# Ledger of designs, part 2: VH-VL binders against b2a6v4

Target 1, 177 residues: b2a6v4
Amino acid sequence: MTESNILLTGKPGIGKTTVIKRTVELLSCSSTGFYTREIKRGDPRVGFEIISLQTGERLPLAHTDFTTAEDRVGKYGVKAENLLGFLKEINEAMTSNKPQCLVIDEIGKMEFFTPGFHETVDKAFQSSYPLLATIMKKSHKFCDYLKNRGDTDVIEVTENNRDDLPEKLAKRIEEQL
Short names: E, the ipSAE of ESMFold2; O, the ipSAE of OpenDDE; V2, 0.75 times the mean of E and O plus 0.25 times the DockQ between their complexes.

## First folded at step 1 (VH-VL)

Design c12 (framework fv_cixutumumab; at its last look DockQ between E and O 0.03; V2 from the best seeds 0.00; counts 0 for: pae O 8.3 > 2, placed apart)
Fold by ESMFold2-Fast, scan of step 1:
Structure c12 (fold): chain C 177 residues (1-177), chain A 119 residues (1-119), chain B 108 residues (1-108)
Amino acid sequence: as target 1 above (177 residues)
Amino acid sequence: EVQLVQSGAEVKKPGSSVKVSCKASGGTFSSYGISWVRQAPGQGLEWMGGIIPIFGTANYAQKFQGRVTITADKSTSTAYMELSSLRSEDTAVYYCATYDESGYYMDVWGKGTTVTVSS
Amino acid sequence: SSELTQDPAVSVALGQTVRITCQGDSLRDYYATWYQQKPGQAPILVIYGKNNRPSGIPDRFSGSSSGNTASLTITGAQAEDEADYYCNSRDSSGNHWVFGGGTKLTVL
């Protein structure tokens, strides 16, 4: 009856992705999923790319140069279809019998445009595997449902906890394997 | 893959300061944390402090708070440890070590810099 | 806060099992990381996390923890294992690192 799903929230730029990466490196098991990285042109953010934990494959999720994209968030055009292969990896991992941790960074507006994203996330939360994910802080119907699940621990990443949080999370995840 | 190269041995007088450098190569410098650990002759390891360049956050052991300053220069991939108000008991080998990407263990260690404090 | 305590010395016969222990209240919340140091050399990482070994570290080395105690076990000790072993973890604040006093292992 311990909470098997860990959701990290916090303000943009606080270090949620860094906490994810540092936690994953401490684990003795495989980690399956993806993390997100900002694309910068000098100082301003111009986009976001998604990176597979298993393969290291990188694809842009959003960019200011995607001016003809149908889906948009603020100044960014979104190529949500680029996330499809990463969702496939997570879905396939959930049918395996090996110890592993699932990783989803981030559950947010840009990712919601991807067909099957909500379904994959729901399956990950219901799976027997530990899940480590980041989620947008702002209120949203789907996000609020995930945050209110009884099997889910919502942790706000702050300047005060971001340094030691990865060890605490790794220890908790290992105890579930 | 990451390698750490430390500056050469120093001989200092009591009351002076010393600044030891640690140059990283073979990885993205900003993704590391750098830790500083010293060892007096015949004694154990003693953590002094560390810095995570991406956050710009430096943490110091209470014993060294106010005497040690740890900085990093991303443009040269070099971390520095400056220890002021030197005493004879500061004679030690000073190691830098990367916290690797995990940020929680010291995977790659420099070979050490000997600092001798004598009048 | 969380000082880490190790016995100063232990001995083990060739091929036998030895356990080196580390105690501190912070070990309830944080992992102990273990380092090996041979004379005139920088330390090397042996165990991190629950029981992870870096590439190149023999499988005879293992880590475990329970409550406020962490242990490094060497199963089938070899002559080259003779060294000083240090545990390292966070203090109770989570913001500082603390080393144990070190344990000198003699292989008989």
Scores: ipSAE 0.219, ipTM 0.689, lowest interface PAE 4.2, mean pLDDT 87
Fold by ESMFold2, look of step 2:
Structure c12 (fold): chain C 177 residues (1-177), chain A 119 residues (1-119), chain B 108 residues (1-108)
Amino acid sequence: as target 1 above (177 residues)
Amino acid sequence: EVQLVQSGAEVKKPGSSVKVSCKASGGTFSSYGISWVRQAPGQGLEWMGGIIPIFGTANYAQKFQGRVTITADKSTSTAYMELSSLRSEDTAVYYCATYDESGYYMDVWGKGTTVTVSS
Amino acid sequence: SSELTQDPAVSVALGQTVRITCQGDSLRDYYATWYQQKPGQAPILVIYGKNNRPSGIPDRFSGSSSGNTASLTITGAQAEDEADYYCNSRDSSGNHWVFGGGTKLTVL
């Protein structure tokens, strides 16, 4: 019953970010953290942006046009430095003593390139704040550590449950505040 | 109890193409991915690429980008690997194997399809 | 770079213990999977994850990992264990599979 951390998993494109956004819209408390959005150029996806829940600031995280990037995931070059300010917001929120929900979308390989990401995530999972996060489905030792924590509820997002999850999750999060 | 049945051996000329099939039975084809792995005579295993049929998109090893095309037909539960511009060094046994995106391993393997490229 | 490095050959006396190693930077983050292959056959999964054996694999097979190194250990090696052994993992990006070059195990 000590499941203050909610981790969403699921196949790529199943709607994990949509569940996050709809859940946050239903919360009465503030939310601190970030989510990702696709960048499309016509039909094909060409990248991803990160968006602050607190400020609305947007920065590209990954893009096919980042051809000189040293950090890469598939066809996307990753600008890991662009996530640093978003991690700073999360770290500051954890010291603020304000009622809020922490949001991390996504705990995945692109984000792992950013210095301090592992530490920020681990602190967030250990904190007293409700946490709503998405996590990559691929096997990874740090991800398995998070998924197996006793205070963490791992929920697979599917076509069958994705429309009903936001209201359920928002209620659970508010009960933990 | 998924089983993978591959198409028969092929002998090809340099510059031609080959299309190997991998038919799945005994499971839900769209719920897992199909990887293609080859092994040249006396050499090790080499991952070529894969596809998850429900998404319809393929992922290719860099070495084969531009020469390999991997597709799936959900209606027949069959995955395909087509390798073009064949060279003699493409002589190998070509395996298909199952995986999923969260998987730690390829667990069901076909018996392999021998492709020989010679003049 | 996501190269996985294995010694090309290892020998063990019948009934003795042998370790086959696999090294690569991606193994810090991703598990190694081990496959056994005998001549003319498809690979067979013997160890996955931390130390899991599929049904039908003898208890003498075990896996371990530390840092960038993974190991397959065979205790009480038998003649039928003579085979090629491949480690397999994700590359550093997590998007692709990569195989080590294989280790030929000879049981003396």
Scores: ipSAE 0.021, ipTM 0.621, lowest interface PAE 7.9, mean pLDDT 87
Fold by OpenDDE, look of step 2:
Order: C-alpha cells, then sequence, then structure tokens
Structure c12 (fold): chain C 177 residues (1-177), chain A 119 residues (1-119), chain B 108 residues (1-108)
C-alpha cells in the first residue's frame, strides 16, 4: 500500500510551495487547504500570506508590521486568528465525501500559534483523503512525529527534483482517488 | 505595479478573424496567467477563457470552444486571444486580466480593445 | 456549466445600505469576487474572498456568503457608488470562470 500522505521538506526558498502549486494545477480533483506566499515590499520579504485553494481567500499570517502581535517568529508578528477560517475549510472538507486532495503549506512555527492547528493536521493525516503538505526541515517534536508516520512519504525537495516533482506527485495522488 | 497594455481597436468583416494582444508592463504574468473577458454593448461581462503561461495550457468557455485560441509568449510577457469566424454578435470590448499571485481572482485589467464586426 | 444570477437593477437612497446578491451552485464551493464598473471603464475589483478589500476600496464595501449565495453590501451608499456590479466565481468544475449578469445600482 502506497502512502496516502506526502510531506515535502527542504531548505527555505528551495521551491516547496511552487511544487505544491504546480501539483495542484495538474490534479483533476479539487484541492482543499492553503498555501503560503511571501509578501514583499519591494525587494525584502516583509511577511507571509495564506491563500485558500478552495475559496481563493487570502489573508496575512505574519508580517513585520504586526508590531503589537504577541506571537512572533523572528522579525514577524503572527496573526494566528487569520488561520482559523482556513482550518475550518479543511475540517469541513474532510466530511464532504467527495474526491479531493488536502493541502497544507506549511506545517511550521507560524502555524503552530493557531488553536486547533495540530488537531486539524492530525485529522488530515488520519483521513482517507490524499494529503500533500510542506513541513519545516528543522527538528520539532510534532513535525518529527508526522515525518515518522508509517503512512507518510517524506520527500526532500532539491534543485534536482523540483522541476518534475509536480508531475510525479500529481500522478501518485491521482492513483489514490 | 503591473499594467496590461492591449492592442488597438479592430474593425472586421463577418467570417474573418481577429487577434488581440495583451502585454504586461512593469512586471510579469502571474503563475496563473491571463483571462480574456468581453463585453458587448450594453451587456454584461463574459469570460471567454484563460491561459497559464507556465504550463502553456488554455481553458475556454464552452460557448467559444473551437472558435477561440488563447496563447502566451513568456519571453515578451504577452498574451493573445484570437477569435475566428467573427459574427456581428462578437462586436464587443475585449479585456485581458491577470490573476493575482494566488491565481484565484482577477485583480489587474487592461483598458479593453474594441472589436467591431460589420458588413 | 454553472451560472451566476443577479438582479438586473437595484436602488438605494444616499447614505442608506444596499445589498447585491449573487446566486449559483458554484458559490457553495468558491467565494465570489465582486467587480465595480462605471460607463466607459474597465471593471475594478472591490471585494474578494470571504470579505477582503483591495487597497483603495472604502470600508463601506463588504462581502458575505451563505449557502449558494454571495452578497456585496454597501453600508452608507455614496453617489459615486452608482455603477454596475458583477459577481464572479469559478464554475462547479473549478476549471472555468463565470460572471453574474450584473446589477445596476442607482443611488437616489
Amino acid sequence: as target 1 above (177 residues)
Amino acid sequence: EVQLVQSGAEVKKPGSSVKVSCKASGGTFSSYGISWVRQAPGQGLEWMGGIIPIFGTANYAQKFQGRVTITADKSTSTAYMELSSLRSEDTAVYYCATYDESGYYMDVWGKGTTVTVSS
Amino acid sequence: SSELTQDPAVSVALGQTVRITCQGDSLRDYYATWYQQKPGQAPILVIYGKNNRPSGIPDRFSGSSSGNTASLTITGAQAEDEADYYCNSRDSSGNHWVFGGGTKLTVL
């Protein structure tokens, strides 16, 4: 039995999100979840947006301008409440009983601030739906747990595989539908 | 700031073809490409189709399937819409629009290209 | 193919609140995007997602959704808000886009 969960890891900037986006575009089924996009003010990165694959909604998750935010990752203030709606979408989708691919980009420090994130991720991994997610490369208790699941394939995204990886992933996911 | 520059107005005879161009200036096309939307005089907006340049694949509204061809040149950041077998009903303003970086809504619009089909 | 339906015309008194509604099966799966269009101009994005306004759009514009409907609400209509408003969404397949028929808003 092939793993139903696919985790993409890799160094920052390697193109994990790009792989996710391209894979989603190749799928014949709908994709439910979100991906993360950098916010730039000119050249420097100033934050991160979360974009819903289901609805098209986008909201800022982290930003240097969030100076009063209690939750912080580096120079970014985190607005954890903005992720709640996206988690709700995923949870609702898991009860829809339609062919779909769940997408979570990413499982990382910024997302951990949102109540219910860990639970939603666990449910997604345990669901019958194919899951495509990105995960932080550094060691973390929850992340390491997910990476070591017997039903999960962990793929390191590199310059050597990122170009054709979307097609390969799309094919694998399609076979699970 | 990305802007879309469209080709000039066209006057065509029935049965002929028209090809409208849309060039992105001040930036590049998003990963999710360009849509073409037309509007007949006094009528509403009508989505014709779109292209994702990174994939080179276009999707078309069923109404225009087989009569419209959308292409993109990534090297020049230019999209094209060619409509064949023109009819008087094809008289309209034709807009190109780019998707935002997420690719899930159109946020930048060209000024439109007027295409008049008359005998 | 999926379609979106709108009332062709609505009126609102200056300073009052008006809601423009869009209905379609695809709206069960996707948010509506709202565009404002004035005569002789290209459409302008006013609302996207659950309730997001682009920069430059007044906060009197808001969006909502319920079931197979989406609504654009103008709270405190201004004279300059007189325009055509179009809803837009992916169709049920997710591979195409569809516009509503448009609603002409008159500010009295």
Scores: ipSAE 0.012, ipTM 0.560, lowest interface PAE 8.3, mean pLDDT 92
ESMFold2 (binder alone), look of step 2: mean pLDDT 90; pTM 0.925

Design c13 (framework fv_cixutumumab)
Fold by ESMFold2-Fast, scan of step 1:
Structure c13 (fold): chain C 177 residues (1-177), chain A 122 residues (1-122), chain B 108 residues (1-108)
Amino acid sequence: as target 1 above (177 residues)
Amino acid sequence: EVQLVQSGAEVKKPGSSVKVSCKASGGTFSSYAISWVRQAPGQGLEWMGGIIPIFGTANYAQKFQGRVTITADKSTSTAYMELSSLRSEDTAVYYCARKTYIYGSDYYMDVWGKGTTVTVSS
Amino acid sequence: SSELTQDPAVSVALGQTVRITCQGDSLRSYYATWYQQKPGQAPILVIYGKNNRPSGIPDRFSGSSSGNTASLTITGAQAEDEADYYCNSRDSSGNHVVFGGGTKLTVL
């Protein structure tokens, strides 16, 4: 079967999000979904924000200042509810009839706290739209299931391939549009 | 702290419909999903469906497709489950529950309503 | 449920260890969640994820998961543990929730 879903994995900081952004820039179609960016105070990282590819809206997903947050990962409080609107955008896109690429960055620890995340991800993987997503390297039942799907190509981002991947992935996605 | 308060017991005739409500208090209603689970006398738990209010669409178990409608009203923080074409086999306790997630697990229901008894009889 | 299989009944002597098992293909992809239900009451969450307990659930309750099998273990069972126990997970499609048939635990 055709591997319409592209999952990028790799060590933290290797450049998975950069590959996503560069790939999206090369596409002729629209992209729907979100990518994640670090929030810094000068040198130290203090959190992560999620940015909509469709609207450009930015919301914090996690921050060291979220000291009263119910959900936590390491030193970060997580406001998983901030991802709800982005998941809504992806679900709405899957019912439209326009050419597009779905983007989910990242399928990982913090995002898992959001209600509907598993359903949205499962639907995206089953959809007819090409999917470009990043996924945590750490073992987890749901992540391992996604990585083992027959319609899914798992690519490890490395120092050696990260500069060449965007062009290769864009070409592959264009062939499925 | 989230609490779920359900509507009172109902007695219905075969062929009619019943609409059970589940009012949430505490927390942000739109930040979680609501599931409906029923239990016939002496039987196990059976998931009927659920809704994530922010998406506006519900998801139903195959067995109940076409008979169940789950809705939510964000302004009143209330979820509803309507079951039509009632049969005696629909006699059960109907529960609403908050469906949530945490890293290191999958979906789970941490807050439950106390249940609504629905009796279908002639 | 046919997607998640539990033995209908199990017994344990007071103070002894008992293991309640849940089996299904979806457990390869999703963790089981465990609920305790006493007569006339709504279910309560006892284990979520592989082995997490909500506040208020005694340390004697633990979970484990391997392959298509999840287990709830009660170490040093007490009289108040007598109840029905249900496992819960996602179905094979990942889109729906399914319950096991339940296990009635009798504490002797």
Scores: ipSAE 0.007, ipTM 0.611, lowest interface PAE 8.6, mean pLDDT 85

Design c14 (framework fv_cixutumumab)
Fold by ESMFold2-Fast, scan of step 1:
Structure c14 (fold): chain C 177 residues (1-177), chain A 121 residues (1-121), chain B 108 residues (1-108)
Amino acid sequence: as target 1 above (177 residues)
Amino acid sequence: EVQLVQSGAEVKKPGSSVKVSCKASGGTFSSYAISWVRQAPGQGLEWMGGIIPIFGTANYAQKFQGRVTITADKSTSTAYMELSSLRSEDTAVYYCAREFSYGHDYYMDVWGKGTTVTVSS
Amino acid sequence: SSELTQDPAVSVALGQTVRITCQGDSLRNYYATWYQQKPGQAPILVIYGENNRPSGIPDRFSGSSSGNTASLTITGAQAEDEADYYCNSRDSSGNHYVFGGGTKLTVL
């Protein structure tokens, strides 16, 4: 059984998203999905935004200014509905039959509020397409299930390996296409 | 804030079809999923299926595959559940409910008041 | 299997603690959600995501999970807690919901 799903974990701020971005830049195929970036106001983080790998469209996922949001994580109000269009892109990509890599950054608490997120993630892991995703390190039943899948390779990103991972992961993904 | 309003009671003949509506108000209709759950007299709750309007694809419990169709109309913020080939055992109260997520779990936090469907000859 | 099983009935004396149990293999991978239903009424969400209470649900209600078992605990049961309680979770595919058979709670 080939481990076609690559799950990056590691401490917050270690550079998981940077590994994702560097890896997709090295791929000769297209990538479908999203990655996250911090929104900063000086030193304090005030939010997170999600960015489409295909279109470059950006939408806020969480922000300290979302004071009326129903969903919250720490000091952030979460507008998880902003992920809906990105999940739709991933679901549509899985029916396209063209060579591509699916990207989900991140499988974590903020994203979990989005209707259809669980279903989309499960389909992506079961799909024939290579999947490159990041996942929160903290234990949670859904995360533990994904990490323990026989078709999934869990890699902890560290200061020691983060600079070398993009080339290694890109090579593995190319071999799966 | 979010309210689900269901269509009125129906009395149907065996072999016919019934279409129950669930109109949502408050919140963004496309931002949450709608589930359909039924309850026969004196029996427990039974999940029939659900739809996430933004994806347009419904999911059905195996028992109802081929007989149930769940649809949504974003322009009217209304979800529908149509059940065909009705039998007396389909006599039940049919509920629609909003699915709200928390972590990897989904839960139904807002329920319609239910639509009674009676199948009798 | 992924089916959820509950005892059909349980009784508790006013002011005492009662534990309602739900069992199923899917509970190893998904948290149970608990609903309260009174005659003639739609269900009401009581506990979600293992042990979270919606606004308006008293703190005497709590949830727990261990292995294939989820439990709803009511500490200091009140007369108004008399109702049917249903556990709910996802099946092993994650795409379908499964309800337990329900437990009728009688407060003596």
Scores: ipSAE 0.059, ipTM 0.648, lowest interface PAE 6.0, mean pLDDT 86

Design c15 (framework fv_cixutumumab)
Fold by ESMFold2-Fast, scan of step 1:
Structure c15 (fold): chain C 177 residues (1-177), chain A 121 residues (1-121), chain B 108 residues (1-108)
Amino acid sequence: as target 1 above (177 residues)
Amino acid sequence: EVQLVQSGAEVKKPGSSVKVSCKASGGTFSSYAISWVRQAPGQGLEWMGGIIPIFGTANYAQKFQGRVTITADKSTSTAYMELSSLRSEDTAVYYCARVKYSGSYYYMDVWGKGTTVTVSS
Amino acid sequence: SSELTQDPAVSVALGQTVRITCQGDSLRSYYATWYQQKPGQAPILVIYGQNNRPSGIPDRFSGSSSGNTASLTITGAQAEDEADYYCNSRDSSGNHVVFGGGTKLTVL
């Protein structure tokens, strides 16, 4: 009956990552995982970078300049291999006995190209650790499976709830530790 | 341009173990996964397990749990599959394959030529 | 724990369309991948991610999915398409991989 996994969904640009970051800031325990940030060159968005919550390390996940990349989503070339070290940190965290929150931002098309992403996500959802993750809105077999799990609470981030969600989610995560 | 080169054919006695190698060239070895798939004479393909070299952890099909060990050596860009307590029904061609991912699908785009393992007394 | 089921054999006349099917509960959650295997050879990838073709695979090969069923369609079958075809997907847990039993295609 316990919904230990929190999945945030919503429109692109609604503030899902901001909810993640504010929630993590309110936690008394450590957080392991990553969040995603847009790379802008003036007004147009040119890519996405992934940032480690553990180390602060930043690596590009996708960029319009990655013209030789084998993997692609829209106008972006994807360097999914850059996510490997971050997934290793999450896997190592799951074998520790330290109280912590796992963070995955985002479960989406670009990340799906990374070896071990599916396995890491599945293990995180099955783990005893609280999981706070964002997931793409569009239908996709794996995403739909995750959204339909009985141990998972799917919350749509909207303009009406995004400012209040961090405090509510942090309190809920603390109660699981 | 990734190529997978497997070790040569082996003949083993029942109860022994066999260790098959799969050496990768091209690309970054740690950036992809390797699966092991076998095929008995005249029969279908059977997934045994796989490894993601950067994690060092392997995942096994339930049928082979406890008998198969899959490892990887990043320094030599080589994956290994060791099968213990061999039986005559383990006689098969053993393939290694490079795995590419999506969250909703798992596919093997480059295959080794196969290693024939014959188990007979 | 859910297996993938294929008919063991199917025949098609030269130039006609054939559909090879794969069935299993895991196909509701994961797309099937298809491999072609000729005697004495390693399998080759022909369709992945529902309907993507690798370089070198003829456009007569296509994939589709509906419910717990995935299909490989060969439109205008050629003699060289005679082979065993295997479907492949994640199991219901998502952590293991399973193959269908294979379908032997005979081109008449």
Scores: ipSAE 0.181, ipTM 0.698, lowest interface PAE 5.4, mean pLDDT 87

Design k01 (framework fv_cafelkibart)
Fold by ESMFold2-Fast, scan of step 1:
Structure k01 (fold): chain C 177 residues (1-177), chain A 120 residues (1-120), chain B 112 residues (1-112)
Amino acid sequence: as target 1 above (177 residues)
Amino acid sequence: EVQLVESGGGLVQPGGSLKLSCAASGFTFSGSAMNWVRQASGKGLEWVARIRSKANSYATYYADSVKDRFTISRDDSKNTLYLQMNNLKTEDTAVYYCTRDLYWEGFDYWGQGTLVTVSS
Amino acid sequence: DIVMTQSPLSLPVTPGEPASISCRSSQSLLHSNGYNYLYWFLQKPGQSPQLLIYLGSNRASGVPDRFSGSGSGTAFTLKISRVEAEDVGVYYCMQALQTPYTFGQGTKLEIK
């Protein structure tokens, strides 16, 4: 009924993670979950790391140096197991009595290799807590299901709205708490 | 919601053949390894076969008791897992379960099972 | 093949009391990556097995916190801090370090 779940989509490099980070900085409540950051060794990009909003702990999710990894996306080997502790934090947060915003950056191909990811995401969408997440733009059965949920608002991040979105999203999330 | 639905079980004579199917929904089937596990009446669980995802070249593994008689396969376009059972023996009588195999959580979802009875 | 041995095979428990099930492997289940490839399942009467614990000590989604797994290498324990009527069934440990994947014989938990 109410659109308590906010999904950000948009082209790679448009600034989806920046919108997430700026929104979280404006919130008066705690944020639980993770965001993704590029690992650079000069130019070009060599990988991605995941960072806990709760603890600040960071672990590599994907890297070009993971050449023998079982799971791969493009030029990157994926260590999906590194996301397990972050999913545990989200699951534990959903059983707490404290006001908070759940954050998942990103719902995408690399993360899908992690056991329990689909289940944690489904629970987060069904939870009473506001959810702020980024999702891959490409069609995918699970992603399409999430985007079409009646309780979910899908917002495409563009050059025209990315600077204004954080303030708007923060206000909306605060009103749900 | 993750669902696994087995079908194809039934009564067959020793030496006969049977093909089981497992229809998967609610998750990215192509990204997961899949297993067949069986259970004879009043007995424990016995792992039968495993097939990995396309990223792992659809590698297959079998219990010695079924090697060269059973073939595990999958059709990712139909989200369906198969078990082709040939030269069936009375000791193959069991409920056959389809299970999802995630790298870390292991066998985290199981179907309802389908009964295979091998008798004359 | 790795042999999995459970003890006890039959476990009558009074409701509200704790219960403990042991599982031993014929060789270490500890991988060089730091994980023990040991899993615990519960099969309730007339139902399919369900995952309780993965990688030795991690509780599966939806599993009550009264269930806990511990151990490393060749010796593992499943503990139920306070047994409830819904916990009745057969408990199995499994190793997935290498194929063939092997299960213990099962421990039947009954309310007495």
Scores: ipSAE 0.000, ipTM 0.454, lowest interface PAE 19.3, mean pLDDT 86

Design k07 (framework fv_cafelkibart)
Fold by ESMFold2-Fast, scan of step 1:
Structure k07 (fold): chain C 177 residues (1-177), chain A 121 residues (1-121), chain B 112 residues (1-112)
Amino acid sequence: as target 1 above (177 residues)
Amino acid sequence: EVQLVESGGGLVQPGGSLKLSCAASGFTFSGSAMNWVRQASGKGLEWVARIRSKANSYATYYADSVKDRFTISRDDSKNTLYLQMNNLKTEDTAVYYCTRPYWLGSYFDYWGQGTLVTVSS
Amino acid sequence: DIVMTQSPLSLPVTPGEPASISCRSSQSLLHSNGYNYLYWFLQKPGQSPQLLIYLGSNRASGVPDRFSGSGSGTAFTLKISRVEAEDVGVYYCMQALQTPLTFGQGTKLEIK
């Protein structure tokens, strides 16, 4: 089985998103999808926002100020519906004939609350486009399924490899196209 | 630059055992699946075994010809791949290559120089 | 197991002339993700194999553009538009759609 889908795992805060961003910056092709960024209020981390690689649009995914949110992860209220527009971008990209890389950062608990997330992720893994994604380290039925796919390569991001990964992943993705 | 260096080959009698090593550098070894492929003198390539990364539970796969006799393993702290070969047969005589040929891109599409295993009485 | 069959097994070529090698699989190598999990390798005399083509038609890094891969499903072709002396060796196709990974018998390209 050839591993055309790249899944980055690792400890929270290890730099998975930084690897994604640096890899995308090195690509000559278009990248479609989103990445996640921390929202800070001075020193403390108060939430997470999702940013479109294509449009630059950003929306909060989770925040400590979302006190009335039905969905929660730890101290954060989750507005999973804010991810819907980004999933639409990924779905539309999969019908184009342009050389591109699909990016999903992150496949995790907060994102699982979004209607259609599982379906879009599954389609992305089955697509003809290279996929670069981050995934939570903890065991979960859907995550375990994705990690065990024969077309999927799971890479653990560590202090030792995180600085070298972007160039290696970008080269690999470019050669797949 | 990716480099794979096999070692541990040699002459062994039928029924004997041998352990091959492959030292890897230039890529994220711990996150990569690794393969052993062999080639008998003047013959074609034959895939022997594959081991996946820790994130994939070190899942292992074997060719029927070596199943139950060979064990593929890895030590990620040493960036080293192993092939424990037990109950060797004359038909196991071959150059053994450490490789990941179906990893996309030039960085991981490398073969080692090979190590010769000769099973003879 | 997927059986890979190459033709011809021996291919004498005059330098500067084109050459082509066929590879057939006993079942489709086309994955639902749209890729053909077929690879081409060259093993020069006394050397380890080297990757030429991945996923059916993509040239590996450093491979001259005179090499091209084509085909889909069960029938694939490797073409060399103008054979050079350095192209001598044994060419192998391989499927990576499922385990066990399987290779063709090899095609020996020689200068005549």
Scores: ipSAE 0.005, ipTM 0.458, lowest interface PAE 16.6, mean pLDDT 84

